# VH-VL binders against Putative dimethylsulfoniopropionate lyase DddL (dddL), part 44

Target 1, 232 residues: Putative dimethylsulfoniopropionate lyase DddL (dddL), of Cereibacter sphaeroides (q3j6l0)
Amino acid sequence: MHSLSERVEQLRLNDCPDWLYLLHEFDALYRQGSDGGSRPIRTHRKRVRDSLALIVEANPAVNDRPPEVKPVTAHLGRALDLGERGAVQGMSRALARVAGRLTWEYGYEKVPKALARKYAYCEILGPRGPICAERLILGFVLFAPSTTYPQHSHKDIEESYISVAGAWSENDAAVHAPGSLILNRPGLEHRITTGDLSPCLLAYAWTGSEERLNQPGMKLSSPRKARIEKGI
Key: E = the ipSAE of ESMFold2; O = the ipSAE of OpenDDE; V2 = 0.75 times the mean of E and O plus 0.25 times the DockQ between their complexes.

## First folded at step 16 (VH-VL; framework fv_dalutrafusp)

Design I02 (from G06 with heavy chain S102T; at its last look DockQ between E and O 0.46; V2 from the best seeds 0.61)
Fold by ESMFold2, look of step 16:
Structure I02 (fold): chain C 232 residues (1-232), chain A 119 residues (1-119), chain B 107 residues (1-107)
Amino acid sequence: as target 1 above (232 residues)
Amino acid sequence: EVQLVQSGAEVKKPGESLKISCKASGYSFTSYWINWVRQMPGKGLEWMGRIYPGDSDTNYAGKFKDQVTISADKSISTAYLQWSSLKASDTAMYYCAKLWDTWSYFDYWGQGTLVTVSS
Amino acid sequence: DIQMTQSPSSLSASVGDRVTITCRASQDIWYYLNWYQQKPGKAPKLLIYDADNLETGVPSRFSGSGSGTDFTFTISSLQPEDIATYYCQQYDNRPWTFGQGTKVEIK
């Protein structure tokens, strides 16, 4: 006789191959160029890769989050098409397999309404899941064409971006190619400006102390606060 | 090249105040935490606290909180460790250090400042 | 506070010997662990960062391993210039804490 007391099994990463394959693509992104670049970039890449390896080896919990879309997610299909033709096509294909399960959000504080139509982000791995982790956050940020997005850097959280699709610049610097890593370093205000012809999709990683990652004020830097200059 | 140059040795009496300094050069002083580490004679290393000179954010180990003050003057790239009233138990070597940490990709220590507190 | 327990507190070995020092954290600190060497009269010097990465200019006889709570520092072939006190140090959670040190001497 079969018991009705069977336990509900917690889904784990190894039960979820499409999530696992997406993490393999993050590992590949951060492995690319790992022996080149400045010492900060090489060190950061290794920290992300080592953290990801520890997480994957632990077979962490995978918890569903309700799917959510934002106005900018109408651009996701084109961003994935662009990425599929480029140097990071594996990432684009892996993301496409889970695209309908993503929870797109604006973070923990109010975002200006104009910017709310032009960006959103989703967490893939981190304290909120779907892949649960404490000392690493991985995800994507999606921008509409012709978007300027200000960033607030964190002195105790390493944050990086890797281009998956589309053209963008950092602090009015040269356009970045897919696969290039950019650090959002403390002491430098980072401003992302996207090209005018196509959407821009970036992969991001946050590493840092457990305390800081487990209770960040925001998952990403706050958008510029909207304030109206007021007379006396 | 990175340098952390500390002020010279001090001989003090209990109850006196003291402020020792650590002048940084060869890197962006405001972009990295600078730490203070105590080593009592014949003993190990103790992290005392740190300051982020860019915004003066300061963290202390619990045993040193309210016992010392860590500060910085970013106009001259200098960090400070200060006591308002020294005790004999404050006799130690004090290092300033740029430690390897989350946003740090190099580790460098000052030469140390010996503080001797006795009557 | 995270306690770092280092063992042994001291050791004596012959030139050419393999030396092993262990460091145990009171909680999981992943790879947020560094190893320092302090020679008499000098400031500490970083040898190993993030558990297993050799700092620039450090001889290859030094190595580190481990993650989580248990870490190992190894000198594959002890040399006379390796006489020093060695410290592990965690930077996962504030306050940063050091092990009590391991004094290494030549027999």
Scores: ipSAE 0.619, ipTM 0.822, lowest interface PAE 1.9, mean pLDDT 86
Fold by OpenDDE, look of step 16:
Structure I02 (fold): chain C 232 residues (1-232), chain A 119 residues (1-119), chain B 107 residues (1-107)
Amino acid sequence: as target 1 above (232 residues)
Amino acid sequence: EVQLVQSGAEVKKPGESLKISCKASGYSFTSYWINWVRQMPGKGLEWMGRIYPGDSDTNYAGKFKDQVTISADKSISTAYLQWSSLKASDTAMYYCAKLWDTWSYFDYWGQGTLVTVSS
Amino acid sequence: DIQMTQSPSSLSASVGDRVTITCRASQDIWYYLNWYQQKPGKAPKLLIYDADNLETGVPSRFSGSGSGTDFTFTISSLQPEDIATYYCQQYDNRPWTFGQGTKVEIK
């Protein structure tokens, strides 16, 4: 009885219509709207779109990760509902289809207690995503109401947020609405705050070198006092 | 306006030490990588390495690792390239260049520093 | 290291001619390619970034195209001021590497 070891064929993106649909919504998200006259924003959006197109064309492997939830995911349903009413309703619907397959993470070895209940992210596409990619990371960040995400920066990684649901602010500069794009250039220190009424859902993209994206490192910035003491 | 101004031409003998400079202005010096590029006489461009002045993080091309030292003084917005012991083969034009971001293109260049090493 | 091969190494053309330079990468570098112009005795200047984007202030006669391993730089109408050596540069992986250069002269 030759046990025909059924070669479990590697799933690819074209075999996963829900993931492909979500990626199309990412493409649409980064195609729509104005650059606001910003060259960095324009360049970043183009890079995201071009990279995504190349990745999709390559029909990458899809490796579903075990689903994981975090306390903040209790707010995901509401966030998705809110998103469906907004400017990026397509993204919300696409995300909803795969919501049960998401691996929510903190990204830190030690997460502050206050943040542990109010924050999580999931990678959709990237080195650690279900959709395998080396030169682009796409995912979502979820915040509970009344959240302060501590100041941090990303070395050698350019980050963009596109608002899907809820209101939030970065560096106390503006209140962002669904459809708004915020670009964080490498090394830019940023803090995120959310309002008291609704959860906030952000789509995010990371661009950078393959090397850096494979080892992004996530660290919170030291408090100002610590910086002063270190002469930084 | 962004400017990178390099130190003047150097004439040295083999075995001598040398430190050349690149002074940056017109932007946040600590927020962008400064790169060094070598161009030997009549030859093409070679990326040597880079430094992030904000934290002095450095990367070198393998060919130049341990051959040169890249450093920066953020207090005066100046990057440096130095040799402990010059060789005749170090004769070249050396350019400093700023990265637009962290990984893509060089948007601004210094005027170059000619280093001549001869016995 | 990623090798960048430019062709030709040198060319001579007349004013108004279309000039084409090619750059081939030893591996797929997507669109992570830049083109620089270096005039005699001067530092390189960025002309094209990300394979096909014209740098601000650069004349529209310059263009770039390609992806993957094969890239093309074009001067639609060669001008006297375009006498220079042109270099492609990949930034897909460190160390960043340049093509050997293409010297462009006017007949």
Scores: ipSAE 0.707, ipTM 0.871, lowest interface PAE 0.9, mean pLDDT 93
ESMFold2 (binder alone), look of step 16: mean pLDDT 93; pTM 0.947

Design I03 (from G06 with heavy chain Y105H; at its last look DockQ between E and O 0.56; V2 from the best seeds 0.00; counts 0 for: pae E 2.8 > 2)
Fold by OpenDDE, look of step 17:
Structure I03 (fold): chain C 232 residues (1-232), chain A 119 residues (1-119), chain B 107 residues (1-107)
Amino acid sequence: as target 1 above (232 residues)
Amino acid sequence: EVQLVQSGAEVKKPGESLKISCKASGYSFTSYWINWVRQMPGKGLEWMGRIYPGDSDTNYAGKFKDQVTISADKSISTAYLQWSSLKASDTAMYYCAKLWDSWSHFDYWGQGTLVTVSS
Amino acid sequence: DIQMTQSPSSLSASVGDRVTITCRASQDIWYYLNWYQQKPGKAPKLLIYDADNLETGVPSRFSGSGSGTDFTFTISSLQPEDIATYYCQQYDNRPWTFGQGTKVEIK
């Protein structure tokens, strides 16, 4: 009786419609709208779209990760509800379809207690999956109301946020609404704050070298050094 | 306006040490990689290595590893390329170049430093 | 190391002619390719980045296309000031490598 070891066939993106549709929503987010006359933003958006297209065309492996929740995920339902009312309702709905399959993480070895209850991120596409990619990372960041995400920067990684739900600010410069895109160039120090009334859900994209994306090295910046360098 | 200004031409003998400079202005020096590119006479371009002035992180092409040292002084926004012992084969034009981000294209170049090594 | 093969090594064309240069990568580099212009006695200048993006201030007669392994650089109408050597450069993997260059001259 040759135990036909049922070769668990590796799932691929085309076998996973919910993930595929979510990626289509990411494409739409980075395709739609204006770059505000910014060359860096235009370049970044195009890179995200072009990379995503190539990845999708390659029909990458899908490795579902064990779902994990964090305290902040208690706010995910409200965030999704709010997202459905806005300009990016498609993204909110697509994300809702896979919400139970998300692996929420902190990204830090040690997370401050205050932040541990108010913050988490999940990778959708990247080296960590579930959709396998080496040259692009896509995911979501969730904040509770009244959250301050400490000042930090990403060495050798360019980051963009697209607002899905909630109001938030970066470096006290503006209040961002759903559909707004903010670009963090490599090495740019930034702090995020959220409003008091609603959770904030951001779609994020990381671009960089394959080497760096595989080892992003998430570090919080010392508040004092960043202020001094900016003359604030 | 972004500018990279390199030190002047050098004429040296084999065995001598040399340090050439690239002074940057018009942008945050500590936030972008500075690269060195070699061009031998009548030849193409060769990436040698790079430095991130913010933390002095450095990468070298294998061919140039241990052959040269790349450094930076962030206090004066200057990057350096140095040899401990020059060879005749080091005769070339050397360019410094700023990287747009951390991995893609060189958006600004220095004017080049000609290094001539002859006995 | 990724090898970049540029073709032709040299060409001569008339003012107003369409000029095409090709670059082939030894492996799939997606769109991670740049084009530079180097005039005699000058530093290289960026013309095209990410395979098909025109650098700011660069004339529209310059363009790039391609993905994967095969890339094309085009001058739609050659001008006298375009006399230079052109280089492709990949940034998919370090060390970053350049094509051998294409010398463009006017007849």
Scores: ipSAE 0.892, ipTM 0.942, lowest interface PAE 0.5, mean pLDDT 94
Fold by ESMFold2, look of step 16:
Structure I03 (fold): chain C 232 residues (1-232), chain A 119 residues (1-119), chain B 107 residues (1-107)
Amino acid sequence: as target 1 above (232 residues)
Amino acid sequence: EVQLVQSGAEVKKPGESLKISCKASGYSFTSYWINWVRQMPGKGLEWMGRIYPGDSDTNYAGKFKDQVTISADKSISTAYLQWSSLKASDTAMYYCAKLWDSWSHFDYWGQGTLVTVSS
Amino acid sequence: DIQMTQSPSSLSASVGDRVTITCRASQDIWYYLNWYQQKPGKAPKLLIYDADNLETGVPSRFSGSGSGTDFTFTISSLQPEDIATYYCQQYDNRPWTFGQGTKVEIK
């Protein structure tokens, strides 16, 4: 310790402009097309934006997590380059400014071998931080080219994916435009398939009960539903 | 096309068992929580608990925990509310209700099952 | 448990009047609040979800507002078919709880 100890003040969102600007880009991403789409999609977009506004207004704590990479993160630079050239370039630029501070994870206790080099996600805002929140989770998922990733609905959670960069499809339908939203609702099975030439970067949001969002061990992907292991 | 059809009214004596049903149609039964709501005569609404039929995950409000059993039979798209020993204070209207999504609001309700328990 | 307190418990108004019902939560529930209508002898019906969103098919005379702990439900021009009991309900934390209800009658 130094000759006199100093009290370290808790960093707050307003002290962290690069994180704040990234959240502004999430708001913009969910505002785009807010009057379009189906009623479930419009409702979800509004929930994400309303929740984010309440969180930002509260000036939450920011607790950086130790940076962590995964094999797929070697593709992040290319994904960011693609995103900067697209309709959501503000998001790509804002993410680039914090890219070295991201904690990339797998959504499985033991990652399926078919996905080990092709997938990872990071949380930006949520119970685990770095921007602390209990009633919303925001983050990114990164896929290598030629990846198939099965998604299942989660109890008490409504989740969405919005394209930031790269080509991908849902359930054999092509979805290529940045800003396109896929909503993972109960009773709908989703399969994400990425194009064969470029990585794919998606933003995601979870809305849901605080209890479920804060549940220990809760991950983006179901640990028991690795369809790539079974069907490919 | 979404419907929740409940079993008919019941008149019982204290100490008897009872199992009332809620048959669902028009949606994926295993993918939505089914909730039970009590309304005592002349009173408001009380959430009792719920079940997720896909995996039988079940939650109860504290005052109803160990007082009733919530179950489901996914092969016939039916949820149940069950008492092993009825009390006069169980006299009420009981509704089943489905969530619109995974967590937010009840968009469909059953017609209600009136349970009367008198000695 | 989150306590939901409605005011008033009952009211009587004329056709065409503006009716206002308030609901207060015992803690901050953000916008996680719904309003239901229950007519005599019938199951409840959702009118408003997430504090201010009208459910499909609900007349525009119904509206909701508020966030945090204080919420308001309004009928801009009361109609004879609006005789019912109205409940707020929070979905922030289990057990989900309802207000005690507001019985609306026409003079």
Scores: ipSAE 0.702, ipTM 0.858, lowest interface PAE 1.6, mean pLDDT 87
ESMFold2 (binder alone), look of step 16: mean pLDDT 93; pTM 0.942
OpenDDE, look of step 16: ipSAE 0.871; ipTM 0.932
ESMFold2, look of step 17: ipSAE 0.528; ipTM 0.796
ESMFold2 (binder alone), look of step 17: mean pLDDT 93; pTM 0.949

Design I04 (from C01 with heavy chain Y105D; at its last look DockQ between E and O 0.40; V2 from the best seeds 0.00; counts 0 for: pae O 2.1 > 2)
Fold by ESMFold2, look of step 16:
Structure I04 (fold): chain C 232 residues (1-232), chain A 119 residues (1-119), chain B 107 residues (1-107)
Amino acid sequence: as target 1 above (232 residues)
Amino acid sequence: EVQLVQSGAEVKKPGESLKISCKASGYSFTSYWINWVRQMPGKGLEWMGRIYPGDSDTNYAGKFKDQVTISADKSISTAYLQWSSLKASDTAMYYCAKLWDSWSDFDYWGQGTLVTVSS
Amino acid sequence: DIQMTQSPSSLSASVGDRVTITCRASQDIWYYLNWYQQKPGKAPKLLIYDASNLETGVPSRFSGSGSGTDFTFTISSLQPEDIATYYCQQYDNRPWTFGQGTKVEIK
C-alpha cells in the first residue's frame, strides 16, 4: 500500500511574472548605453546581460524570503516616486510591484552605527534568492539623504551600481544622473555621498566566480540567534 | 602602459634553488592577481597558481602546491616564483601574467623565463 | 579539476579556408572561457574572451561561440600569419585549466 503525499511545488521564475518583469528591467537597464562608455564598462554590462539571459533561460527556483525592513526603508516609497518620474521609470514601476516582499539587509557582520539608520540593501537574484542563482547577484541599495557610504571592492568580484533615483556623487566628484553606471574596480576607492533632501536608490550587480559569490565572508554571518535576552 | 618584465634565462643543476621575478608597471600592482604559467618543452600551457599582492593571498594548482612558492614584494611591484630544490623535470618556460578573469580589464603576459635544469 | 579537451590536436588547411576548433569542458563553465594564440618562442596572446568577445586589435576573421560545456573557435579565412597553436582556457573554477592545444599549419 502507498499513501498519498502532498508536496508544495517549487515556484520557478516562469510562475512569478512580477519577479520576471523586474529581471527584464534589469536587462533593459544594463542594455542602455551598452555601446558607450569605456571598454571595462561595456564588457561588464555584457557580462551582466549574458549572465542574466543564461539564468532566465534556466527557469530557476524562486524562494520567497520573509520580508524584512530596516530604518532606511521608510524612504523607499519616496525613492520609487522619484524614480517613476525619471529616466529609468520602468525599473521603479517593476520594483514597486514587489516592494512589500523584499528582504532588506546590511552588508557587514556588524553594521557601522553611523550607517545603521541610513542604508540597506536587498538581493533580488543570487545565492540567497528570492531568485536563485550562483554566478550573478542583482539587487538594490537604498540610502537616506545625507549619507556617506564607503563602497568596498573585492579581489574576485566586479561590482556596478546604476542610479535609479536620487542625487549622489562618487569620491566627492561629479553628481551622477539616473541611468549612469559606476564600475567598482579593485584598484579604486569609491565613496558614495547622497544629497541632502532626497533618498537615493541604486541598482547593483556582482559578477564573479561561483566560489567567491557564495562564500560566507561575502554574505552576512548567521543571525539566527534566539531573542531570549530581550523579552518583551 | 602595462608591462610585465621577467628575469633572464637560467641554467641550473638538480638540487639548486632558484627564484625568478616578474616586475610590473603601468597599473596598480596590489589590486590584481598575478598568475604563473608553465610550458614544458613541446607541451601546452599549465596554470601553476597566482598571488594577490595586496594581501599576499595565494592559490596553487594541486600539482604545484608544495613544489614551488609564489610571493610578491609590493614595495617594488615584483612577483616571484621560487624552487628550493630544482629537478630536471622543472625545465620549462615560465610566464607571469595578468589573466583575463572576473574583472573586465585586461590580459597581459610577461616575455617568459626559460629555466633549464640539467646535470 | 575541470578538464578542457580540444579537437583536433592539429590541422592543416589552405589559405582562405574556414578553420574550426572545438573545446569541451568536463563541467558547465558558463561563458568563462578564453581563447589564446601562441606562436613559437612567444608568449600567448588573448584573442577571444568570455567565449565570444573579440579582444581589441584582433582581426575580425577570428570568432568564438558557445556556453556551458561546448565551445567553438573559428578563423573565417585562414591567413599565413595565423600559423600558431591555439588554446582554450577556463576560469570558472580553480585551478584554471587550458586545453592541450591545436596546432594550425598551412598545407
Scores: ipSAE 0.673, ipTM 0.835, lowest interface PAE 1.8, mean pLDDT 86
Fold by OpenDDE, look of step 16:
Structure I04 (fold): chain C 232 residues (1-232), chain A 119 residues (1-119), chain B 107 residues (1-107)
Amino acid sequence: as target 1 above (232 residues)
Amino acid sequence: EVQLVQSGAEVKKPGESLKISCKASGYSFTSYWINWVRQMPGKGLEWMGRIYPGDSDTNYAGKFKDQVTISADKSISTAYLQWSSLKASDTAMYYCAKLWDSWSDFDYWGQGTLVTVSS
Amino acid sequence: DIQMTQSPSSLSASVGDRVTITCRASQDIWYYLNWYQQKPGKAPKLLIYDASNLETGVPSRFSGSGSGTDFTFTISSLQPEDIATYYCQQYDNRPWTFGQGTKVEIK
């Protein structure tokens, strides 16, 4: 009785139309719109698009991760509904198709209790995503209403947010609407706040070296008071 | 305007210690990596290592690990490269450089510090 | 470590000539390649980043192309002020590594 060890064939991106669809929507997000005359934004958008194109062309492995939910995911339905009415409807629809397959995470070893109920992220593409990639990370961040995401920075990772749903602010500088792109250059300290009425859904991209993206070292910055007290 | 100004040329003997400096201005010193690059006479460029002044995180190329120490004083926006004991083979031009986005291209360079080690 | 092999090591051309320099990486580095110009006694200057993007203020006669392992730097029309040594540099993985350099001279 030759046990035909059914070689479970590794799924690849081309075998996963819903994931591929989502990636096309990411491509569209970073192709559409103005760079606002900003060279860094233009460069970042190009990097994301070029990287994504290379990854898609390579037909990467797809390894579905066990779905995980967080308290904030209770707001995902509303966020998706809101997104479908906004400037980036395609992204919302694409995300909705894979919503049940998402692995929501905190990204920190220790998450403040208040934040644990109001925040989560999921990686779609990257070292830890279902779609395997080493030089690009794509995913989503979900915030509940009235959320303050603590100040943090990335040493050598360039980050962008594209608003999918809801209103939010970074560093109290502006209120961002669906379709808006915010670039966080490496080392830039940023804090995120959300409004009181609706959840906020952000698409995010990380660019950086393979080494850094595999070990992003996410840390929350110490409050200013703590820095002053430490003489730093 | 972003500027990196390095300390002056050094003439030393083997076995001596040395610390050269790179003073940065025109940007947030604590938010960008400063890199050190060696260029031996008539030779190419060699990345030595880098420091993130915000938390003093450092990375070294294997060749330079334990051979030099990279440090920074954020209070005066200055990065340092130092040797505990110089060798004749340490004779080179040393550049500090800032990256545009902290991980890709060196957009600003110091003018270089020539270190000559001779018996 | 990623090795960058630059060719040629030196070249001499006339004013107005097209100059081409190549750089090969020991592994796939995508577009994570920069080109620098270094004039005698000066620090290197960034000319091209991400393999093909012209740095601000750099003349349009300079260009870069390629991806993966093979990259090309081009001066479409060599000028007297272009006398320098040119270097490619990868930033895909640390340690960052440079090509050996190409010395460009005018006949």
Scores: ipSAE 0.351, ipTM 0.772, lowest interface PAE 2.1, mean pLDDT 91
ESMFold2 (binder alone), look of step 16: mean pLDDT 93; pTM 0.947

